Miniprotein binders against q9ydz1. Designs and how they scored, part 38

Target 1, 329 residues: q9ydz1
Amino acid sequence: MVQGLPGEFEDYLYRVIASLYRYAERLVVVDYPSSPTRRSIDLIVSLPGSRVVLIKAIYDASLISKKEVEELSAVANSLGVSAVIIAERMGREDLLTGVVYDRYGVNMVNLETFENFVSGREEVYVTRYKDIYTVSISSEKLREKRLEKGLSLGHLAYMLKTSRKSIYEYERGVMSPSVEKAEKLVDILGEEILEPIDILTSPRKPVSKRDFDKPEEALVGEKLLELGFKVSHAKRTVVDLVAGRSGEEGVGSRIMIVVKRSREGRERMMSRIMKGVKMGSILSSSLYAVVNREEKSLIKDIDYTKTIVKDVREFINDVSRGRVEENEE
Short names: E, the ipSAE of ESMFold2; O, the ipSAE of OpenDDE; V2, 0.75 times the mean of E and O plus 0.25 times the DockQ between their complexes.

## First folded at step 15 (miniprotein)

Design n8 (at its last look DockQ between E and O 0.78; V2 from the best seeds 0.75)
Fold by ESMFold2, look of step 15:
Structure n8 (fold): chain B 329 residues (1-329), chain A 95 residues (1-95)
Amino acid sequence: as target 1 above (329 residues)
Amino acid sequence: SPEELEEAIERIYEAIRIVLRAFEREEQGRLEEAMEKYREAVRILEEVLKELEKVLPRIDSEEEREEVERVIEYLREAIELYLEYVEELEKQLGE
């Protein structure tokens, strides 16, 4: 296996893109930062049912750090969207098709598994849990089918060569059976007890207000938190801040922000703005560029219909107006 | 130490909130009140900066030293930004 070479990361990413664009309603490539091992998000796709997914695509998931995965998770949580890692292996371990793995709280699957899921060709039932592979079952269907067959907890436990407590825990949803036990359960009770895993309901990290790069970014982020947004500060993607209101639908509740960095030249800032516009388009979110008043000339000739340019005070005052007017109304 | 850095970060957020209150005063036309709050935030950050600069030589870990140095850089930038806000208000008040 040849990993870490230039082009190897791009080859795998292209394979993921080629697989997914035939199933995605929309797909946007996020290629910033330029180094694949430094960025937290590689792709954003919208799938049927208006499901937006942030994707990290990397052949060997051991090459991404906890920080990158935590940022992916936090950004997804703040925006109210899903996140997934698509990889073929984790260090010495190859990822099996049809199995969901966990990487710092984010679901991880190989490409074939993801493709089968999004195409509807195959459902996913198996999770790697600690040392074993477990099968997702419907606690309700398990109990229903057991009772239809006239089996007690003890009878079923005897047939599986397990404890009555284990059957009780399966029916409570506290425990999932191993693949061996699940095969026996299906033989006895039928396939209806199997429950597909929705791999797009990955766990999310809580937002953190301590991840800030610049004083302007910190002011913006703290104000958005005061207004009830979930906020994530990002260091490994094209935008510096993302914010969303939890519990609302998607479109009208999302804000993405690029903050002018103290030593950043026009070319780098414009590049981030242009890439951020693409990211925002699939999220149905406008991109805000926060710069000081004398630096607005650095970003001349942008498309103002897609990017809103403010200094810190202008931004904060504009977003505050709804809260101030609410108090008076 | 992690405890000293956590305390510094909490004071940084205290200053941030004070500046947000200053923005509110400024929006309301209460420019002298806003300027007082900007100066208060600057004093807080200057105290944190001075404390961290004293701690820096005592740090043995290169990893911990680099983290404190990054916070010091942040503090210098934040103080500069907040002082720009003060200067803008001084001009408006004819001072």
Scores: ipSAE 0.745, ipTM 0.939, lowest interface PAE 0.6, mean pLDDT 83
Fold by OpenDDE base, look of step 15:
Order: sequence, then structure tokens, then C-alpha cells
Structure n8 (fold): chain B 329 residues (1-329), chain A 95 residues (1-95)
Amino acid sequence: as target 1 above (329 residues)
Amino acid sequence: SPEELEEAIERIYEAIRIVLRAFEREEQGRLEEAMEKYREAVRILEEVLKELEKVLPRIDSEEEREEVERVIEYLREAIELYLEYVEELEKQLGE
């Protein structure tokens, strides 16, 4: 099988979709760009407990670029949602069930591991970073159970054939044990020391790269930053910019913006708006279409009840006045 | 150099902030002051563009070259847009 054929990607994406439909409250397919190998987000899923996840689904995770993962992470971070990669392989290596991999700062799991997690069938405790496997343990429970057994740090270290420093680092949560050391810790202290990994942990804050493609996008992005939004520019999804601000009540305003390009035809812009509306429905976000004054007349016939069409100056003035229209869904 | 590109990007963001202040002046009905700010932003971008166009032929790295070419294209589009904002205000002040 030639790695990277469009069919293999589509087949795997459909398998992931078919699986997730059993567990998702809502599921949106993000079919933009048309090429799956240039797409940072394939799915948006609402899980029980109001957990929204951006999903990249790829059979072979060696084919995903760093830039795609960085964008996935940045978009998720700006919107205050989770991101995950679902994959079966990393080149020649199959992803193990029950293992969470780090791929450019985003959690990566196979489909079975993700199904087990979202269904509550099996907890995951093992993380792989590069070639190193570690087990997630509760630093607090480790210390508690050690003390209940009357063991000193030095005595437990001796039993594990490790240093006192290593045990101290485990109890501080600054280091996780290897699989071999974790097995010995469980044998001595019990399974209650294990801490299940939340696969849906928010991705590490990407270093905000000032990466703008359009003058209007740059203006909008900078203004939203001035207003205290987290902002991310996106090149590999439907929308050009995403922004989020945490509210006092934990429900933050989410904004997605489609900026028309000078060379972008009306039909392409309309397609992005329609797909953006679908994304907005699951993200509880406002969708703005930002256009030039001359172009506003071309888009006025967009009776899409869920899209706010603004000139860049109008948009900037509206957000400056606190007139962020939230989509009440 | 990567440092020269970073400096160029900082100057571009200075121009962007000036344009945001121009929008505030325009909204206040201070059209002359807005127009002056748009022209200031254009001047900054034209200077950056001229610097990057001089450096572009000296870049040996294909990746760095593509990045500078993308910034040059942005600068051209931004200059065009900000000049349109000046022309719109010139029409309003001439009426």
C-alpha cells in the first residue's frame, strides 16, 4: 500500500467517525482544506461533561507536520478546548493501546485507547515521550501510601534500587517513574498510587508566532490581543483566526473569523462560511466574516443567520465597544 | 539574518498598531489625524519592504527565502490596503 493515498486517509477518518458517533453528543466533520494532508483539524467532538475536543485523525502520524500540530494546539488553546491526535502508526511502529504519546506537545493515542477512555472502559497510565515510557502516579497518594507503610524515602528507594532523590522527585510530581519502577511501587504500595491520564488535557501553550497572511487578519488579530483575547492564526482549517477570552464564570467568549482574501472567489468564501457555521455550532462561538467595504455588497446576500458580516473597521469598532455577539446556542 | 526578519516583523506590528489608532481617530470624526496615521503606517511598511527586497537576493536558505517572500507579499497587500484608507478619507475631506 502506497503510504499517503487519499483513500487510506479517508477510510481511517471514516473509521474514527464511526467509532466516535457512539460516544459523542455532537460531531462535526471539518472537511477543509479538501486535502486531508493539509488539514490541522478533521473533527470537532462534544463529549459527555461538556468536553469539546479538536481531533486530527491520521493513520500514520509520521505524515503529520509539526506546523499542523502546532496549529491544532494553538487553535485549541485559544478556544479553551482540548486537542488530540488519533493515529494507528508512527512510521513503522504501531501505537500501543493504553499508551499516550506526545506528538509535538499534543496527546496522541490509537483509536482503541481513545474509545476506552471516552467510554470509561479502561484508564490509561502510560505516557511515551520519544523512546521513554513513564507511568502516571499521584504524587500525593504515593507519599500517603509510603507513610502508611512506615517507609522512609531512603527505605523505599532501596527497595526500588533507586536513589532517595528519585523517590523525592516522584512525590513532588517533577518526575514520573519508568514502567519497571512503577510496577515495583504498585507491588509495595498498591494500585491506588496510579493516576489516570486525562487524554483531554489542554495542549501546552504554543509560543505565539506572529504568523499573519492578510493585512485585515493582522489588524483583527492585533486588536483582539489588545482586548485580552488569546489569538491564533490558522492556515490549515476553515477559519483564518480564532480568539478566546476566559470570562469570570469560566464561560469565555469564543470568536472565529473568516477573512476574505483579495484573490478569493465568492463561492470559496461562502463554502468557508458554511463550514465555519458548522464549527461554530459545536464550539458555541461567534462566526464573523470580515471583508472590505467594497466586498461587503458581494456577501450581503449571505442570509446565514449565524454569520456576522463586517468590514474590518466595523468589526474592530464593534469589538472595542464590547459588542461581541455570542452565538446563544 | 533571522534577526533582521524579526526586526522587520516588529516594525510591521508597529504599523498595524498605528492603523488601529487611525481607526479610533476615524470613528471619533478626526479624519485628518486618521489620514496622517495611515500615511505614517504606509511609510513604515515601504521602508521595511525596501529593506527586505535588498536582503532577499542574499538569502541562501530556501526556507528563509520563502519566509521573506511571504512577508514581502504581505507588505505589498498591506501598503495597498492602507493607501485605499487614505484615498477614502481624501474623498471625504474633499467633499
Scores: ipSAE 0.733, ipTM 0.931, lowest interface PAE 0.7, mean pLDDT 87
ESMFold2 (binder alone), look of step 15: mean pLDDT 86; pTM 0.842

## First folded at step 16 (miniprotein)

Design u2 (at its last fold request DockQ between E and O 0.77; V2 from the best seeds 0.75)
Fold by OpenDDE base, look of step 16:
Structure u2 (fold): chain B 329 residues (1-329), chain A 95 residues (1-95)
Amino acid sequence: as target 1 above (329 residues)
Amino acid sequence: SPEELEEAIERIYEAIRIVIRAFEREEQGRLEEAMEKYREAVRILEEVLKELEKILPRIDSEEEREYIERVIEFLREAIELYLEFVEELEKQRGE
């Protein structure tokens, strides 16, 4: 049990919040579960240009499990939003400013890099994958500038002390140059060959491991898949399922679902619902609570939440009829 | 084998899809057809459960063992839930 000091995580999360509050149109803190090392999402931020991002903030990214990052990525992918990890270090190594790291298929940057990116102060060109640093270049501009200078693939390769194949792979976007090779390319061809990295890229579709949680979740999830939604299970956040469908025009339908757990008390479920409503407000997502018939009467009296309370059968039947209430906020 | 586990998982999802179709029958007032579909789903899950329980002692990988244990737990809960759906419809038919 790597006991990260509870204080360091909270302090770092507050530092990230204080930073992002200057640039965010909207910010929601996702404080569930209470344990930071069991939470896949710490923040949801709306940035200018209708860019919504799910943020995992942790001082030491070595404490993030693969399962947390996979969930973060899956949730973001299903909702059609971006995901990012903000961290200062990876074990004993400090994260460099101006470098985008890969952490289990999600972009990871330090806070300064993220601030510089969202403020437009500095562009980011360097990616680290494992122990390899590469520079992002435009394959098209590389070819264009090479041809403008009258250089053959072989001549440019000779100047870089590399193979003709390497230059050809750069121009096809199949390979990115090392820092040393990119510097030489910039010296020869100009800085216009550099392509800024969009840190807020949508995560690649994680290999959806079929997670068998609750039978009710499986029924709901399968029905949403049949209706053409992207669906992801979430075990480490407020909601249990997220679903999204891209519409032909605009922001597609987003659904978040809280499924009552057999051992979950009413108060705990209500806490999750209230936190889910806050998440839904930034995500423009409908929030459903799926409960047993007996429990429905107990929760229905809670009219203060924009939450649609259904049993599993009612939910499946309602969504089958195209009654996905899009909360137009 | 990994292939046997994948086949077992596909059968679980077939049972889930059968239950979704049972809800459609229930909504149409076809309670007997819904009950038959719930029972069919339960039967499939019970077969898969028995298969997984036989395989579980032979799995040396801790990760695979934990995964199969979670699937077994899911199957037990799903069987219970689908039987409750049958009992609810039987009560409605008797009233």
Scores: ipSAE 0.746, ipTM 0.933, lowest interface PAE 0.6, mean pLDDT 87
Fold by ESMFold2, fold request of step 17:
Structure u2 (fold): chain B 329 residues (1-329), chain A 95 residues (1-95)
Amino acid sequence: as target 1 above (329 residues)
Amino acid sequence: SPEELEEAIERIYEAIRIVIRAFEREEQGRLEEAMEKYREAVRILEEVLKELEKILPRIDSEEEREYIERVIEFLREAIELYLEFVEELEKQRGE
């Protein structure tokens, strides 16, 4: 189907939700902004093993731009969680089941592949790299099994109809074999050489020009960076800033912030706050609204037990003394 | 030029950090020092704003022009905000 109409987006998103509901411990729908092609995150799920995943769900991934995917990646990186794109095609190309694709540095799979992975029914071994499909192998096990069989690099290369250099590079992890080469390797050395791909990776924060939005947001972000947080600013989801850092013994902390956006009225800001509270709940993070006096009046009807309201000075002083960490623990 | 823009951006962050230091001085009750830091940050942003306004007509990339225009808008809002911090402290001192 063509992902360009509201009805088609809702159909695919509902299909993804219905599938993931069976496997997720918790699931939150993020449906802001309203336009599916301008939204960086559609779903947040908590999977068995306490894995939190930010999901972009779109039937045709060519309809989402680099900006949306980079925000997904940055937010996931700063929060220390995984990100994935679930899609059925990329332009004119259908996504194959059992294959991991890349979209601007974020793993992309079709729904069936995701279901098979999270259910434990099937591991994923195949990546599309440029125009070829490659197979994930364990360099150590490849070398071990080759030596156990008494095969030289040259002999194995001959059997695969490839070069000695290729075998050497497989064994050093510099290169991955094509599907056809990998099938031959498995026939010769056994399935033990295969290494499952964990499709639920925490992506890199992309290098880009620094964004400038609200001055209050910039002050908050810079202070959190000084305190050792990874920080990302967001424009294409319900929150405006996310921050995360690792605590001692691997315990992390997370902060999520909303500020008033340009030309945003009461209804939209309150809607973002309510959705941000749900996002924070699954991330074990409180939601903060950093607002001035006039803006506070705009949102006076929010639930103050679920959203912490501060002006920028109050927030920065509180985080400097560790008071916001109390709510994150 | 890319180098001029990068330098301007780093000066913006310098001003932001100065304001963060001003909050610290204010919390310590050192109000005159806080006001001086807010005004220093404003002077830095005003210099950057003037520099970017001179650069903007020479930008031929629409994407770069739109980015610089957003930075200019940020600068105007930040200057206004930092001056409000000064005004708030002046009211406290006069009271």
Scores: ipSAE 0.798, ipTM 0.947, lowest interface PAE 0.6, mean pLDDT 86
ESMFold2, look of step 16: ipSAE 0.780; ipTM 0.943
ESMFold2 (binder alone), look of step 16: mean pLDDT 86; pTM 0.861
ESMFold2, fold request of step 17: ipSAE 0.796, 0.750; ipTM 0.948, 0.941
ESMFold2 (binder alone), fold request of step 17: mean pLDDT 86, 86, 86; pTM 0.862, 0.860, 0.861
OpenDDE base, fold request of step 17: ipSAE 0.679, 0.689, 0.658; ipTM 0.912, 0.917, 0.911

Design u3 (at its last look DockQ between E and O 0.88; V2 from the best seeds 0.77)
Fold by OpenDDE base, look of step 16:
Structure u3 (fold): chain B 329 residues (1-329), chain A 95 residues (1-95)
Amino acid sequence: as target 1 above (329 residues)
Amino acid sequence: SPEELEEAIERIYEAIRIVIRAFEREEQGRLEEAMEKYREAVRILEEVLKELEKVLPRIDSEEEREYVERVIEFLREAIEMYLEFVEELEKQRGE
């Protein structure tokens, strides 16, 4: 296992940060855990148009575990935000500019592709899934332009040296053409058939593996599920649980929860709370700290953090009464 | 079997839901009903724990073994927590 030099990760993260500061309305660095290879989220960025994205930044995407990407995806899905991986390579393969890669169900791009996308300099049309490159096309525009040229499905299929079925599947959006077929389609029908890929798509619903970490997290999580929240457990970031509910009239309620660990000292918990507050500020999320009754007295002095400190029973009872304190901006 | 593990997990979540209902009873001042529900949840978790401890030595998959070990650890901690809730209410009743 080529342990990437510790410096390469920090340097790359700083490069990503320096790039994104030019385009971001708000940027939060999530420096927890300290080990980059155990952290699911490196950055939270607010982009123009109220688009919030969770970013995992790593020079070599082969070092990202499936569990980290699943957590990134789950957290983003629960909060109703997007997730992206920014990387320069995957093992021995450099990531191509202008290509969106799939990494365990999350979009992955190089920094240049992401900069081009967020700046509006270049649109992205190419997706790689496994070893297959496909081009994003508008199924509607494909059909429209085909009909404008008076071409039948069979005639267009003949021109592409493909089946009538393939053209029909493209026009239904159930299959995307290869690069070679897309080039021929553009030559015949024009560039207007291309459909730009939105890199900032919401991650696919994670299969909620019921992770049994802590009894308190299980109680809180189940109660939030009963209240119609999407809930995700997080093991590789500042917070232990995230929850989100879509409101009828716009910004749904977002909740993040820090649960005290049995072996966690006060200082470490305070550090997580302070970092969680920074995350909450960009996510418009309430931050709760769930502690034991005995520990509540030790943490009460945290009024300065906008953190709501509760025991598990108080939390569940307060949330049941509709006392989800929405952080109004 | 995977099905037996899923059933065990469903029983764990049933116990968790019972504890949530116990909190509602505690808030209503129905301390006896709350204690009874905590004890019911503990009984369910102890049964599941016993079942998983018997199955654990027979699991050949390292990934499945580690998962069941995590569930067993969770069950022990949850049982301890729910028993503490009972003890707290018993003290309040005796004061």
Scores: ipSAE 0.710, ipTM 0.924, lowest interface PAE 0.7, mean pLDDT 87
Fold by ESMFold2, look of step 16:
Structure u3 (fold): chain B 329 residues (1-329), chain A 95 residues (1-95)
Amino acid sequence: as target 1 above (329 residues)
Amino acid sequence: SPEELEEAIERIYEAIRIVIRAFEREEQGRLEEAMEKYREAVRILEEVLKELEKVLPRIDSEEEREYVERVIEFLREAIEMYLEFVEELEKQRGE
């Protein structure tokens, strides 16, 4: 069998796109870098309820590197949006419908599970943790229903043929029951104790060494951190730097930045800018291009209402005066 | 060592923050203060650069060596850029 060819990666991505267009309010394909195996983000979707999700789509998740997932996590965290991996298998194991898996701290589900979740057809209750499947239980409802039935921790433990400690841990949210124990709990206490999993969460930013690519990028990033933005540097997507900051009552701003690379020609720079504009549109953010003074003429014919072009000094000074916020027109 | 590299990285960020202060001074028309800060940042980066160049031959890991090589290239580019800022200000004030 012929495997690993670029066409088969695009075939699965196309299938994911075809499935999701029915449910997404907006969908943007991120096709940079051009190789699917070097991209951290393949899709960005906006779902009903103003939910934006960054998606990595790959048939076999064993082909995802830790670096790709760490970048996906960091970017989602900094922008205050969700991330998910959509895959059909992990090595030789098929992903089960209705189960949430974990890949380096990012939720991973098969396409059917994602579709059922976003359409509202099915809730998700089951997580694969290491070698076992566990069920999400509401600690509060578990305690409430136990007390309603007049059951002590010990009595319920006896009925489940488990320890009092286990029941205590379930009620504290420290441990989740296996599928077998959860079935017994539902038989005794009712299905109200089940708690749906929200697979669309903002992942934690991974801990890693800071990267040093360009002096301009470092200056921009450090200044934005000083101003209270969450900042992530990226190497495997269309932009070099993303930043996000929450405002009063959850209103926030998002900034995406392309920094001109030393040997990058006009065509490559313009291509990244245009792709970055598409990414920014679904995030309600303008794209900033940081170039040196001589290189501003290189991209002067671009539509500046969609892209803000600065040298590093101009950017830093404008941000210092509070002029770098969301720029929707 | 990991501790020496971590300290070097912290000093690089110190220099970066100094340059951000220099931009503020320049925007306010305080050109001599801005030039002083650019030069201070350069001195810090030159010290870090020399230290990392001495450490580079002792690095066993190919991954760590490649990282340090990238940091060294960053330092050279940053030093050149900050010195260009000084040169521009010298021209502006008529010296």
Scores: ipSAE 0.767, ipTM 0.938, lowest interface PAE 0.7, mean pLDDT 85
ESMFold2 (binder alone), look of step 16: mean pLDDT 86; pTM 0.858

Design u4 (at its last look DockQ between E and O 0.77; V2 from the best seeds 0.72)
Fold by OpenDDE base, look of step 16:
Structure u4 (fold): chain B 329 residues (1-329), chain A 95 residues (1-95)
Amino acid sequence: as target 1 above (329 residues)
Amino acid sequence: SPEELEEAIERIWEAIRIVIRAFEREEQGRLEEAMEKYREAVRILEEVLKELEKVLPRIDSEEEREYVERVIEYLREAIELYLEFVEELEKQRGE
């Protein structure tokens, strides 16, 4: 029992864990920081088909800050993995089953929707952005089925009581129909026009925030950027930097870095390293601990078989030589 | 101005890139060149720090003020770290 979590959050996180354990190949709980409202990542889950997802689980998504979601998205993007928010409500509004919500650019669903998706029990077609519900349709299938029925853009627009422009925008994939218009399109053209939403979409926008947290982090981050890695700073999880590069064969190198904090005791750093090792195992990521030269001797005695301890200069020099030890798991 | 802050940030990143190049020189055994590059980076950061400290009292936005305060803190820590790199090389040269 981590003392100080609001009971509702612990209970909900456990509910999410218990659900996902049935479908996950691997599951890692990220219990750092101890405060849930300061933690960007709660779970890492490996799903069938080598799909890894970072999960933020919270009962009330109104309590999630923009900065937490931006970090979740940035970390997922840099590692080349998906991110999702699992929540039951947004303030006073319950999240509907079968709806994918947008929360600061990350997909958000209730637990039931996520279970249905992961189990293949039910496909999801409805998205909500702000107050607008839209239905996901295949622009190609829409056009195909329209032409098979001999309908012009103008005739279909008339049947939907909409503009020719709207139908043209649907067929270009630049606009999605409302629920009411999608129902009419399905009635006319058939259900084959529906396109299931992949909830496990990778965040599209790299939030490469050049954040100045520490001089050592900036040096490490800039060098990894020079080497063609996507890099993200993480302030609200176990690791301080994450980096990823797509390889030619689709197996990308993933790096996570723990940088020693000036005010951080050895015991706290060790706790982060051990939790980082658990994260690394599911992400197939190398874990580095970057420390000062004086501190390196203090950490070397710790036979954490899966952590590479370097000073900032050694790290930069080793990475420059292509000595990124890929943990082949 | 926002433009002046962006320029200050670009100069900080230039100093970071100079330090990365200094590590390459240190690895090559070119200790004097490495020390000169560390000192150059420190000079750049000291100039930026002085500029930001002058501007800080004039920032009306709390969010912008907090951001500049964080950058100032970073600059102080970076200057200290880069000076330590010089001192370490000076000790190695004297042994």
Scores: ipSAE 0.670, ipTM 0.909, lowest interface PAE 0.8, mean pLDDT 86
Fold by ESMFold2, look of step 16:
Structure u4 (fold): chain B 329 residues (1-329), chain A 95 residues (1-95)
Amino acid sequence: as target 1 above (329 residues)
Amino acid sequence: SPEELEEAIERIWEAIRIVIRAFEREEQGRLEEAMEKYREAVRILEEVLKELEKVLPRIDSEEEREYVERVIEYLREAIELYLEFVEELEKQRGE
């Protein structure tokens, strides 16, 4: 199957949506930009327990670049939410069910694995790293069970036909055993040493993004950094800048911003705002449109109850007042 | 040249921070101080712009040259924006 046709990309995305609808409390489709290989986020879902996940859904993950994945990762990190890639294939290889892959620091699983995880039907224990499959184990339980059996590091290493150094590193959490070694460990020490992988954790390689791509955006981003926000600039999704602070969620700790992009017309900007409003709703955050006087006419028909419109000076002064008010006694 | 580009980028961020300070002065009603800071930021960006335009023909790497060209375009847009801030304050003040 060839992934060059728009219909094929939309078919897989709809398959993922249909599956996730059964488990998501809310689901927002982010299909901008229109090219699936040039956008960083396809879906945002809210799962039970108020867990928000940004999802890139693509049948063949070899068709997305590092740029798209790094943006997904940075946006999730700044907003304090999870990110995952759902795919069936990586180039010539099919993704195995029950295995977590890595794509530029973001967890990648096939749809069945994701469904089994969120439904609670199956835990995930296996990670693929550099062509080797490893098993997640609890370093603490490994040591406890080894000691209960009266085994030294050397004795266990002999039984596994590996080094004492390897056993020591397993117990320190520095290294994970191969599937073969893990099977032997379970035979000796029991299944209690296995540790389920939470595929919905924060991205493992956060991308620091301080950017001056557009002057207004750079000013906003720098001010938010000064105020202690994590900030990410986005080019491959509906919003241009996201910011978040650690603390209680839903108390205004998340900010999402749209600015007019180069050569962007009214229709595209309005589409981004409409989808950004839905993104903000699922994140319990308002959407800001930072525009100048001329640009306000391009978005005059928006729903002002859902979008906050400011110029750059107004935005910066307003956010500064919020910081000053919160930092006062 | 990599060191020159890094220094230029740091000066751009310095100008951005100066503009943020100018917004603070403006909010406090200290309009003359705000305009002074906007103009200072413009001078910094104009200096960086001239330096990068001088260096651009000497860059061998096509990828690095394209990056510098994008920075130059950013500088022109930023200078225009900062000058608009000054113009708006001059109108607000009357003369």
Scores: ipSAE 0.737, ipTM 0.931, lowest interface PAE 0.7, mean pLDDT 84
ESMFold2 (binder alone), look of step 16: mean pLDDT 86; pTM 0.852

